# VH-VL binders against Uncharacterized protein B0228.1, part 29

Target 1, 207 residues: Uncharacterized protein B0228.1, of Caenorhabditis elegans (q09220)
Amino acid sequence: AVVTPSIENHKMENASVTISKVPISHRPRGFTAGSDSKKLAVQRFKLLISDFLSDAQLSKSIDVAAVGMHKGKSMDDILDDVYTRLRRTLSTKQISELAKAQKGLVEDLDEKSAKLVKARVKRMIVYSFDPAAEQIHKYATRPSMAFALIAETINERFVGSVKDLIRDVLTPKEYDIFRKHYHPHIFKLDNIGNNTEAVRTTTHETF
Short names: E, the ipSAE of ESMFold2; O, the ipSAE of OpenDDE; V2, 0.75 times the mean of E and O plus 0.25 times the DockQ between their complexes.

## First folded at step 18 (VH-VL; framework fv_masavibart)

Design V2 (from T3 with heavy chain K31Y, light chain N55K Y96S; at its last look DockQ between E and O 0.03; V2 from the best seeds 0.00; counts 0 for: pae E 14.8 > 2, off the site)
Fold by OpenDDE, look of step 18:
Structure V2 (fold): chain C 207 residues (1-207), chain A 121 residues (1-121), chain B 110 residues (1-110)
Amino acid sequence: as target 1 above (207 residues)
Amino acid sequence: QVQLVESGGGVVQPGRSLRLSCAASGFTFSYYWMYWVRQAPGKGLEWVAVIRYDGYDKYYADSVKGRFTISRDNSKNTLYLQMNSLRTEDTAVYYCARGSTYYRSGAFDIWGQGTLVTVSS
Amino acid sequence: QSALTQPASVSGSPGQSITISCTGTSSDVGGYNYVSWYQQHPGKAPKLMIYEVSKRPSGVSNRFSGSKSGNTASLTISGLQSEDEADYYCSSYTESDTLVFGGGTKLTVL
């Protein structure tokens, strides 16, 4: 009699985390239309979110996102499109770094939990950008306008709110493990100006 | 040698304030989560507060929340605990403890010898 | 937050093995592997003996081992020695992003 170990489905009680929608401040900052707006978006992304990707990779990713938003695609689909495109253009080094991060996450959380954490993070990003995407869809008549709106969306307040949201939907352990493996180079989870993070990532002392 | 040295303890009246310091040496202080843990006379250990290596994240026990403030100066390799509105139940030996680097493990491998805080009328 | 549950005292003879339990909930011990154990001699600061349920710091005797099952973590001390007489505390992180200690266990070597 093969005693099938009853995987007790620990019903993770879906604590309905009421995710407060971060209001996008519509203050029209005089953004120069077109190429300058896109450049600004790239710069803000690198500064506030991740410097893992090259300028060229980011520029192309923003193109995909802008077009997707303009056409009214879901943020989930847009992210998948961006990811699909990036996979084709990533360097061997970038692939190796991501693989290492993923491996570490799985080692610390197991495969199922790691997948769930990534999914939750993705959902928070999607959730946070949805209002911006809707606005771009409604009001951006040209790609240049879409770039400008994306650049406006990517600001310290907004990005900070997204980071806080990610922190809040993960357990303390999940969050710390996620931060451990997804270094600031890949994903900047800390506030701007945290210069100690770069030094910390190079010299991890164990007990 | 890796060490932590607490200071600033003493006898105070209820409602008063006291500031504890913890001097760190022998390791890269700015890499570590740092903790305050206290122990009332003849009692067990109680977690008080934690601060991230860069000082951006701070967490407190409910018993001290709103009254105590943890801070750090990485340029001075020093951890602080500002204690306001002190109560008799705050009487304890206060320990400074080193947590982990980058990753918060909840384990403390280095402890100071502690400093005694006595709150009495 | 309520302290983790430990026996108030345990005793053993030299050379024996003893186990100290630390019982929490699914929100702390039963969650992820953030359980630590500390040894404290009278008038001294605590010493880390076990971290992350079963990991041993450098310089800690291999006579000390940790495990967890369900909501209960355990510290086992094999080959009990007179110097092992001390108070032992467990700790765990919680889902509320706090740290909780056990009430402590006094170990007596007979």
Scores: ipSAE 0.025, ipTM 0.582, lowest interface PAE 6.6, mean pLDDT 84
Fold by ESMFold2, look of step 18:
Structure V2 (fold): chain C 207 residues (1-207), chain A 121 residues (1-121), chain B 110 residues (1-110)
Amino acid sequence: as target 1 above (207 residues)
Amino acid sequence: QVQLVESGGGVVQPGRSLRLSCAASGFTFSYYWMYWVRQAPGKGLEWVAVIRYDGYDKYYADSVKGRFTISRDNSKNTLYLQMNSLRTEDTAVYYCARGSTYYRSGAFDIWGQGTLVTVSS
Amino acid sequence: QSALTQPASVSGSPGQSITISCTGTSSDVGGYNYVSWYQQHPGKAPKLMIYEVSKRPSGVSNRFSGSKSGNTASLTISGLQSEDEADYYCSSYTESDTLVFGGGTKLTVL
């Protein structure tokens, strides 16, 4: 058994994306070194993707996502389910900060372009996660294994590929404006391993 | 010639034990989830147990939990069902069936011809 | 966990199309696309006819087709032939990580 299995990458025609896959017939024993797989997924999400949400909000969002993936729901439906549940738990401050980012995006682009930018980002997330969700559906025999596979999928290489894809699907102007209003507080767009940053495993907002 | 052949059926007294075997040939046994399915005389199909291709995960129908144990030996291409504390209600033809390379499919594309287990005083 | 409901019997004349239903819940047929159909002639082992709702294994006639709407899966046999007279079972994966069969449907060709 190995702690971290090799991840197979495939490029997709439309986006030239490299997508990680979970091995079909093998998984590592003790792959989280005694840690709860969901706790590891939360830690990796906050490190690589966003620390805007609390641990409790992320934990519940991962529960909703894991159930949806286990049932074979589309990633579009899964993200809608997560948003519906998450919206009920957002603080007034979180809602205000998200609204401010949206307003800034609209002011710097326009309402139509801002909607398209957000739709394209969502589309790239869906496109990138669909193969992993299919593998979770096919090979996870219980919801707890879905947590492990989610945690394994959220790694520097895969998340970096998704961030590259987001940059590819937006024009340079759109990307710069999206980054201005969302990065790093709402959505981390820089890759870990940049020579100007120290790699960290903490849940703190500092990089 | 993909084939599954069950053996070990017979007549046993209630409360006794019996072990069924299923010999697989013509395919890579270690890639597949394997199942036991039974059918009482004149009745429908009932799932009994399943085992993952490497033996790691095992699941059982409620009617047999704690009494039956599924196992496999991939070096011998053989599936087993250990049946303890047998009851008259366990009387059935027992089939082994090949599942998919992944659990959710539930597609049993290869079946044995079955082995009859009769539990009677 | 739920039992899958099938009609006890159906009948049709040669050349007719017939449909066998398999009704479950959102925790099995409705929640997953892992419904299979099996044909069983008397004294024989079951034979897989349809898997993953609508997929047909190699060697199974295209007269057999499968579909699903809501919590109900359907097996349709077109161009009914005397050889189609058999028992038919549906099965589904359940969210309890178990597998469940329907009670079976006896198809009689008149």
Scores: ipSAE 0.000, ipTM 0.475, lowest interface PAE 14.8, mean pLDDT 82
ESMFold2 (binder alone), look of step 18: mean pLDDT 93; pTM 0.945

Design V3 (from T3 with light chain Y32W N55K Y96G; at its last look DockQ between E and O 0.03; V2 from the best seeds 0.00; counts 0 for: pae E 16.5 > 2, off the site)
Fold by ESMFold2, look of step 18:
Structure V3 (fold): chain C 207 residues (1-207), chain A 121 residues (1-121), chain B 110 residues (1-110)
Amino acid sequence: as target 1 above (207 residues)
Amino acid sequence: QVQLVESGGGVVQPGRSLRLSCAASGFTFSKYWMYWVRQAPGKGLEWVAVIRYDGYDKYYADSVKGRFTISRDNSKNTLYLQMNSLRTEDTAVYYCARGSTYYRSGAFDIWGQGTLVTVSS
Amino acid sequence: QSALTQPASVSGSPGQSITISCTGTSSDVGGWNYVSWYQQHPGKAPKLMIYEVSKRPSGVSNRFSGSKSGNTASLTISGLQSEDEADYYCSSYTEGDTLVFGGGTKLTVL
């Protein structure tokens, strides 16, 4: 039988994400001197969002997020703040790409299902980042320190967990259609070149 | 009634190719992730490959990457393993295994009987 | 070598409980809840006994239980019976959507 993950009106009771810190001094072989904490955070965020946003747009979005996390705002409010600031800077091309992705999603599903798919994806992003935001609020003594903590938090394992939770809350058909229209240009929904991914199950899964 | 039946095993020389098939029955094949797992004689289990329910995503163990290709035909309820450039180390019983409708469970609740592949000079 | 370490053998008498360990790393057993256990009798295909660390499939005796702590998963068989004599394998997801098995444990019922 087919099992569909569901979170529309309830939190996923058993879902969790554990965040590990990675020492910044232990870097990949290709790392170049001159990176600072904010530049590193930008590059780490691209593991999830791809190059859809420019470095300037993403840097500003991280500034808004870091301040919000430092002040202990909810992730829902932080995402709304980021969107409010970001929309002022979207190019005509970026708007067109988002419109094409949304149109494709609606055409392959329907308007109501597409809206629910996007809401479920947003919910899982919020759920995944809440523990990290709480950690940053507790430990970052100023917004600038949050950049380093964000960069440490957004590693390949964390990104894999976010991607897996997105897959968990969608039916196979919904996920395939969402991925078709948003990956890879807007969201990166595959692992980077070496088959890495973290996974999580829901209570609605059966054999 | 749920069943997986492997076929295509045999004795081949190193460097040759072989194609395994797995016929599925009693369940909706197109909803399930499908796996190949092998076991060398007297040895343990080794995962070989996996394919998504619609065939889009495929992943391989490092020991077979570039030599083996997993595929499926959902209209025929059949899983395949194309094995090229076979080596003596590939000698094993090859099992077809049913995953879940969700990649993340990693549980194989239905196994075939296995088909023996012997690679010897 | 495999990522998961199991003892080569364990033994117990009928009616006793035994535990088989499966040790990995934070990249597999320690980091994810996708540990499975399989029983294999000689000449037979493996049978799923435990999935998702501690869940039993339909038809598996409640004498079989699973757990994990840190990087080590455990299969416990209580009320040991002669038909439990078999090879036992653990498996886990690891980073990158790959799967690894343990080396296997031969359970002997004395």
Scores: ipSAE 0.000, ipTM 0.444, lowest interface PAE 16.5, mean pLDDT 79
Fold by OpenDDE, look of step 18:
Formats: structure tokens, sequence, C-alpha cells
Structure V3 (fold): chain C 207 residues (1-207), chain A 121 residues (1-121), chain B 110 residues (1-110)
């Protein structure tokens, strides 16, 4: 009687990491409506996320995002819109840099894996910004408020959490390869040391 | 048919109050931002007030702030404008207008025929 | 509230193309793409012709088009018809949660 060892297919229970959506419980108060909020958003983005894009490119991207969020578009759609717009405005140098990064990623991971990594990263970004987008949709009934909320959302804590999430959803190898090719110039994945002194929190007068 | 019908207009003395109503039909009223816009005789359009679909947010023109109150009853598909401390300058045709869904676009695709409010001593 | 600036009147002959301008500031017309245009015939309620700068509602003729450059929005009416004679108003959202209308433009078809 040849006891065929029952290969217990250990169904790796895909532990659905229920990433708890941080409930943004409080209506943002004290956001100053105006051009300053958008500028602040641009500055914080450059400081905390990426300085790859010009101020003008970021400004327009924030416009698209703000309108999208205000209208209640999905973050996925918003990101696609932003990306579509950016593709039209990127310099040759920027395109080359992105192409190089992509090529490197594919070389190290293969095309399929690279695509999956990028998709996971995008998903984490979408996931992280969804609550903010919802809040903006709900409370930012004017464009300036949308900018203000975006600016407020882009802070060290939030960005840090997004970075951590990205790190956690990638394997160490994937993460290292991703960081290798997407230089801090493109994505600031490294904890920016204490030099964050310069983004003066404009005291939002609570209207 | 999508329709807005204003009512409650009339002649009032300065300092008095008047309440306008706007009955909505033919669409899901509770999904739309709703607006009051007025037009003085022979003059242009002036935004008066706006209310969010759920009534949570209300905004007013400076000219009416503190005197007018916009409200809505979604169960009755009705928009209201309580006008207090009326002034001669408030004399106008008051239009109820449908805004956009969920977000505030500032565009009004449906208008009522308006109701005339005359404030005269 | 500062009204958007429109020409008081414009005129054109049937079949011509005319443009109505609406000039604001960077806080309204120049800041956001929430510019609308309304047509109003005498004794009638306004009718939305253009929204979000260039979008046309269903049922509005393709003769009507909208654009924006800087702080100025424009309504263009091509193939002018007698029925186009009306008052036209632009509006824009402001950063201060206010809606502002232009002073209106009377279009006369000659």
Amino acid sequence: as target 1 above (207 residues)
Amino acid sequence: QVQLVESGGGVVQPGRSLRLSCAASGFTFSKYWMYWVRQAPGKGLEWVAVIRYDGYDKYYADSVKGRFTISRDNSKNTLYLQMNSLRTEDTAVYYCARGSTYYRSGAFDIWGQGTLVTVSS
Amino acid sequence: QSALTQPASVSGSPGQSITISCTGTSSDVGGWNYVSWYQQHPGKAPKLMIYEVSKRPSGVSNRFSGSKSGNTASLTISGLQSEDEADYYCSSYTEGDTLVFGGGTKLTVL
C-alpha cells in the first residue's frame, strides 16, 4: 500500500492585511483659502515626496488632483489624470530619467514583476490618499479649501506613513530595487533628516 | 419632467420677513446642490445663497448674510429661503436653481421661473 | 463682490461669429475652471449654455463654445441666429465660497 503522501496544500491564507483606513475624524478647521495653500502644497510635495517635477508641473498636477477630489473622483482616476497630464508636459530630461528608472526596474525584476511592483506602489498611494480625498470631497466645497486640505495632508507624518506602507507591501528585494532605480530625486523614500524646519506652518486662521 | 417651481413671493414692507419655497420634481433632489439667485428689475444676476445636498454646508452672499437663511427638506423635495429684515434693495425676481451633484460646480442647469419679491414702503 | 467684467453689448449679423469676454481675477476665472455661461431672453429664466469653461449641456447647440485664457473666459457663438439675441451672463466660483456673475452682455443680432 504505497501511502501517497497527501501534499497538504498549505493554502497560504493571503492574510488580507486590513490596512485600517485612518479615519480623518475631524473636519479640517482653519484652512486659509487662497493661492498660498496651493504653494504650500507644492512646497511640501517637493520637500517630502519628490523634487523631480517643476513647480509649474506640480502646481498643475495639484489643480487636477484638487478638482478631481472635489468632484469625488476616485484616487485611481485622479492619479491617472495627473499622470496623463504630466506626460504631456515632461521635459526630455525628465522622460529620459523615468525611462531609465523603468528600464532598470525591469532589468532587475523582469517586466511582469516590475509592473506588479509599480501597481502595488500605486495602490498604496491610492489607499493612503483615499481618506483625504473623501474629506476634500465632503468638506472642501471651494477650490481654495481643496488646496488647503491637500497641503495639510502632505505632511511628514502622512508621507512617512505612506512610505512605510510601500515598504511593507514590497519584499525587501523589491523595495531595494525600487529604491535603486527610483532615486530620491524621483521618489524620496528615505526619511528626510531634521531639515524640515523651513516649511513654516502658516497659522490657518480658523474662520 | 425636471422642474423647479418657486413660490412665496409678494409685496412686503421694509423690515418684514418673507419665506420663499421651491418645489423640485423629476429628479433626485437630495443629490444636488441648490441655489438661490436673484435679479433686480432691469439688472443682472446675483447669487444669493447655496446649500449642499445634505444641508450640511450653507453659503451666502455678503449682501444677504445674517438676514437670509437657506434650508431644504429633502423629504419634501423643497428648498427654502427665509428672508428677514428685508430691504428695498432685496426687490428682485428670485430664482431657484439646481446645481451639480455632490460637488459645487457653480453651474445651474435647471432654473425655476422665479418669484417676484417687492420690498416697498 | 466684484462682478466679472463683461462688455455691455455686442452685435453681429446672422451667420457671423461673435465672442463675449468675461474677465475676472486669478481668484475666480483665472484660478479655477468653474466658469459658466447663461443665456437669458427677456422675461425668461436664464439657461445654462456652457459650464466648466467649455463643457456644453445636452440640448445646447454646438454653435456655442467656451474657452479661457488667463483671467478671461470667452463665449463664442458661431453662425449667429436671430434667436441668439439675448442677455448673456458669465459666472465663476471664487475662492471665498462665493459665486460671482458678470454684469451681463446684451447681444443684438442685426
Scores: ipSAE 0.054, ipTM 0.674, lowest interface PAE 3.1, mean pLDDT 86
ESMFold2 (binder alone), look of step 18: mean pLDDT 92; pTM 0.934

Design V4 (from T3 with heavy chain D54E D57E, light chain N55Y Y96S; at its last look DockQ between E and O 0.09; V2 from the best seeds 0.00; counts 0 for: pae E 17.3 > 2, off the site)
Fold by ESMFold2, look of step 18:
Structure V4 (fold): chain C 207 residues (1-207), chain A 121 residues (1-121), chain B 110 residues (1-110)
Amino acid sequence: as target 1 above (207 residues)
Amino acid sequence: QVQLVESGGGVVQPGRSLRLSCAASGFTFSKYWMYWVRQAPGKGLEWVAVIRYEGYEKYYADSVKGRFTISRDNSKNTLYLQMNSLRTEDTAVYYCARGSTYYRSGAFDIWGQGTLVTVSS
Amino acid sequence: QSALTQPASVSGSPGQSITISCTGTSSDVGGYNYVSWYQQHPGKAPKLMIYEVSYRPSGVSNRFSGSKSGNTASLTISGLQSEDEADYYCSSYTESDTLVFGGGTKLTVL
């Protein structure tokens, strides 16, 4: 009874919106963020996913993703691997919250439109991470370097770009309805006004 | 300069009607959820109504539902509150407030200075 | 609609830290991360200090911070200053698609 965006593995070739490539920060080869690189990656990923997933669930998902990126797997395959591992660890409360969000989305749109909205959101996440996955595959000589590269890629600016792409791939009506049911408990889609600096999180002040 | 300016307040007897306006400037009005919030003299803040950025969805506090109507004209950058069947408990300063773009969070980063509505015999 | 519970007043000396609580239910503060805090000086419109539990708008001092545990949100003001003397309101989204405010807290700087 687990509902997940990753069950839709369709190409963006049918997307209604053309979106520019999401930039990533350049980093010198061999950079190491220290012994807590995975902890940093978990903290940064929560800028997008909130506390919906536990630190343990996120840590395991990042492990699966890092191994897949290091081995050069496609992002679609990596997300399927993450889903396969994650679904067996979801609590009854987490499953219920996902089901409630899905039901609300279907009620406010319709079944076909809700499916397309979720597919588009998944595709923007995949699109945003593809360049980082390619960089990690090419340059990480060890899995631990993959963690560091993931942590350095997922910064506040990158997360903001992913959120902007999710907003831009949906119509205003679709986006509002998606946010109504998924924000902020499942996804953090927290844009007020025109200044992206106001979206800055407290965790970046301590690093 | 981002600004909201309320108008249309005044003194009116119970059972009468009044229409408030809020003129917006310095931002793209049609991207924002817009709100009315009121404050009775010496009392706290009370949410009154909200309207979606293109005007399709509206929500009201139970205290005003059926009597008040929120509306907007995006071509004039103006928010409205039609208040019918006014009661003495509707006496308050009425604030126009800007919400978020494309989502309803109830966070108001821009407020007007308010317009006073007094409902008295 | 039900009001969120705030203390009627709090006080502190300059330089100290103070915390204002905002207690609701699982249908508002506990169930949604749409908690905001407003500062209001006498005769003035409210000013947004914190939104979505813990985010500061641009231009708000880092002395102001927000958090939530269970059904209770908290506003913390560190390094208390005389200009912080004001009324403070919390607000929350509810599962009935409404907004509720707390009753307000008068902060006095001694």
Scores: ipSAE 0.000, ipTM 0.444, lowest interface PAE 17.3, mean pLDDT 79
Fold by OpenDDE, look of step 18:
Structure V4 (fold): chain C 207 residues (1-207), chain A 121 residues (1-121), chain B 110 residues (1-110)
Amino acid sequence: as target 1 above (207 residues)
Amino acid sequence: QVQLVESGGGVVQPGRSLRLSCAASGFTFSKYWMYWVRQAPGKGLEWVAVIRYEGYEKYYADSVKGRFTISRDNSKNTLYLQMNSLRTEDTAVYYCARGSTYYRSGAFDIWGQGTLVTVSS
Amino acid sequence: QSALTQPASVSGSPGQSITISCTGTSSDVGGYNYVSWYQQHPGKAPKLMIYEVSYRPSGVSNRFSGSKSGNTASLTISGLQSEDEADYYCSSYTESDTLVFGGGTKLTVL
């Protein structure tokens, strides 16, 4: 009697880690829709997120995002739209830099793992911006208002939270490799103030 | 107040088993990686085990692998260390420590006061 | 798992700056930015002083700073005070997803 060991399929209960959405405290204040809001959004993006893209590229990307949000498109779709548009406008140098980063990521993680890491990062971005997108859809009556809301959304606290979230969903190894290849020029994962001993408050409970 | 309180230490003979408990309070226990660290008398710190916040992912030091089992009950805010086949070299103060949330930073910001385990003939 | 290498002891006078080194390999200290430092007074539990190479927890004095170069992490204590006299331990994650501690350094304030 060959006792077939019953492989107890321990159903790994997918404990859905409910990642708490970063509360966007932005009450839609009466945003004066000025040409200044879009500029502010571009500046904040460059300062806090990435200076990889030109002002023109960012401006256009923000246009696509603002319109998408206003129309109630999903953040996933919006990001895809932005990406599609950017691909057409990227310089040879930019393409080369991205290719290098991707190649490095794949070399260190392998193709499958690299893809998964990118997907996780994308998901965290989508997750983080969803509340803002919803607010913009709900309250922005004009595209200019959308710009203002985007600009307000892109702040140190919010961006910091997104970065923390990305860190939290990656393994230490994945995060370090990702950080290694996606240099601050492409993605500013590190707080600008290298010298500011970032008292990281273990406020992980806030997520 | 955020605190960890170890219990279950004592004097045992080699080959015996002991179960340690760590009661957590003042924070959302179920969100944190939790660790056991031990310190032999007059010696340095030694990592023993870690458990993820969901409880299904666990890692052990080679020195205790196969003998010790880390577990947790999030409903009771309690961390456990089942120690089997105890050896004299397992004699130490055992600390429970809180790690980070979600990601594994390897840093412990909250420590218990420790519980002494003495393995002697 | 081989312990990270720390000096057995360091000493300094009040007001001076001292540095404690923690040397590992490319599979631990050199491979990851997950180095932590702990302070332990006699008969007390360890206290986290630095995490992820250079970050301070809330409530830790800015006199404590961390850095890393290659396979060596460093804890620097500036403006040394009598209360800083303690044992200091470094730790790092490893490639095997385990944790390793240094052997500890006794700091004496002269």
Scores: ipSAE 0.340, ipTM 0.747, lowest interface PAE 1.7, mean pLDDT 86
ESMFold2 (binder alone), look of step 18: mean pLDDT 92; pTM 0.944

Design V5 (from T3 with heavy chain K31Y Y102L, light chain N55K Y96S; at its last look DockQ between E and O 0.04; V2 from the best seeds 0.00; counts 0 for: pae E 19.4 > 2, off the site)
Fold by OpenDDE, look of step 18:
Structure V5 (fold): chain C 207 residues (1-207), chain A 121 residues (1-121), chain B 110 residues (1-110)
Amino acid sequence: as target 1 above (207 residues)
Amino acid sequence: QVQLVESGGGVVQPGRSLRLSCAASGFTFSYYWMYWVRQAPGKGLEWVAVIRYDGYDKYYADSVKGRFTISRDNSKNTLYLQMNSLRTEDTAVYYCARGSTLYRSGAFDIWGQGTLVTVSS
Amino acid sequence: QSALTQPASVSGSPGQSITISCTGTSSDVGGYNYVSWYQQHPGKAPKLMIYEVSKRPSGVSNRFSGSKSGNTASLTISGLQSEDEADYYCSSYTESDTLVFGGGTKLTVL
């Protein structure tokens, strides 16, 4: 009788981390509607979040997001739409980089834990953008206005808050492993001034 | 040679302030998490504080939180510990220690020789 | 934060194998693979012997090994030598992003 060791499912007690909604206080000021707002959104995204995607890829992603928000779609659905589209347009190099990051994450956390970490990160992004999406749905009468609101939403304070939230919902181990594999090129988890992070990751000295 | 050298220890009265320094050499200081660990005379090791390689993340033991400040100057390869409102229980040898790069492993492979801080009336 | 639990002292004869335990909780030793072990001789700074539960730094003897089961980590020293007489400390990260040490174990070689 091969006694299958009962993997005691340690019920991770869902500590209900009360995630404080960062109030988006910015009433839409006179939005310069049009191509300039979208460009600004792309630039801010690259600067503050990730420079992994091309301008064209980001521009199209912002289109999908803007339309989704305008129509009142959930942020979860919007992100899925964006991801679905990006999967079709990613270069071989980009796919390889993401695959490498994913593989590393799975090697360090195992498949189940890696999936959970990604899900938590996604949830924090959704949570953080929900207020902005609601505002866009409510006040954006044109897609151009949606672009402006997205650009305004993507700022250092907001992005910083999202990064902090991601850090707070992950365990120390999960966060460190996540940072290890999702380099600043893919996901900028540190402040804008930390341009040396990429160099540090390549010269990782082990004991 | 990879080394850490602590300085700034001494005898102080309760309520006073003291600033410790740790000079790093022989490695790329700006890549590493850095730690302060203390050891009271005849006692065990106690973690005091940690700072990330870029100085953006800092964590403290509850025993020193609000009183001590860890900082670093990567241009000078130096780690600091500002100690305010010192207490008699803060009496210890203070070690600076090198952690890991990029991610926080909680392991210290390089230690200084320590500097003695004595808080007495 | 409560220190990790170590035996106050252990002893062994030369050539023997001894084990030092380090017991924590699911919030530290049991929750993470960030357990380290340090050796400290009198009047000297600590030396890293084991990190991340079982990894050995360069220059550390293969007589030292680490393991973990549940909330208890263990340091095993095989082929005990007189030079191994020292204090040994374990450490672990916690869920609160803090670090905690054990109370230390004095190893005597008889």
Scores: ipSAE 0.014, ipTM 0.571, lowest interface PAE 7.2, mean pLDDT 84
Fold by ESMFold2, look of step 18:
Structure V5 (fold): chain C 207 residues (1-207), chain A 121 residues (1-121), chain B 110 residues (1-110)
Amino acid sequence: as target 1 above (207 residues)
Amino acid sequence: QVQLVESGGGVVQPGRSLRLSCAASGFTFSYYWMYWVRQAPGKGLEWVAVIRYDGYDKYYADSVKGRFTISRDNSKNTLYLQMNSLRTEDTAVYYCARGSTLYRSGAFDIWGQGTLVTVSS
Amino acid sequence: QSALTQPASVSGSPGQSITISCTGTSSDVGGYNYVSWYQQHPGKAPKLMIYEVSKRPSGVSNRFSGSKSGNTASLTISGLQSEDEADYYCSSYTESDTLVFGGGTKLTVL
């Protein structure tokens, strides 16, 4: 069957996904001044998702997300709030690197297709995180508890499943082009966990 | 063209303070994480401190926590290290270094020539 | 300070390949892909040769390569030349948000 990539990607984007709730677990040992859970969330985000943003940019973004989740805002609205505030803090170099990645994506796909690829990736991220955000709203009686739940949500298994869904929502060609321009500096797309010790904290907690 | 120049080294007695400066030129200073690395005479390299491009985040080696303060003035393209309560084991050449990436990765692609700090009675 | 373990010295003849090891733990070399290598000639500042385990900065010869297996990173210098005679240091990011260097390896070209 000859189908357009948009139709095939839309079906994969809407595929049912089960996102396991992160079990409550003990934190790794170590010294932390201030919020232990927020520092862990920043560390896990940089190890598993992206080290493009500074520690302060991530810390502020997590603050905004935690408040929004505690208040029960939708994940779409939470992401809009985070990105609106974050764009005001991006350095000139960060802006140029984002522009370079976008330019490369457009050159290899064209402008309309590049927008559709990015929209599908965003939609998959939203669908993947919505159930976790609802759990945080339901169970986090304080914003500080939301930090712990966010940190536990950002784990190797969950992040790996989101990355797998992103791969599945795109054709192999679209994925290779998206990865070429965004991975690893802006968004880490390779899964960690085989011979990599980058997520040792999760392994340690299981013993 | 790209250059880092350290200054402010000298001989001081234990317990005294000293401030190091590092003048940057030939690149946009405010884009980069900046580092201090030291090397005791005849010894290896030791990381001392790092500061984010806008000065918000700072991290220190355990050996200097509570005694040293890293800072920067982006309007003057200058990095600083305030060293308090100096000890004889702080004797070293102090290098200013620029991070190789726009995120904190611990790789330093531009180094100054260093400034010698001697802590001796 | 915790240091990464490097041999104190290595030697080789011109044209040979040599490898310098850098051994840490799962909390640094094994846990992160932020290992770098520096070359330092006497009286000079260090020069970055390899970053992020295996990447070379612009202007560094492809005779220099890096790799990692488990808790051990390696710097390999192929086609050894007399100008390669220097001290070599590895460094790694650590789980405590600090950086650590190895003790250094003196490379002698015979």
Scores: ipSAE 0.000, ipTM 0.428, lowest interface PAE 19.4, mean pLDDT 80
ESMFold2 (binder alone), look of step 18: mean pLDDT 93; pTM 0.944

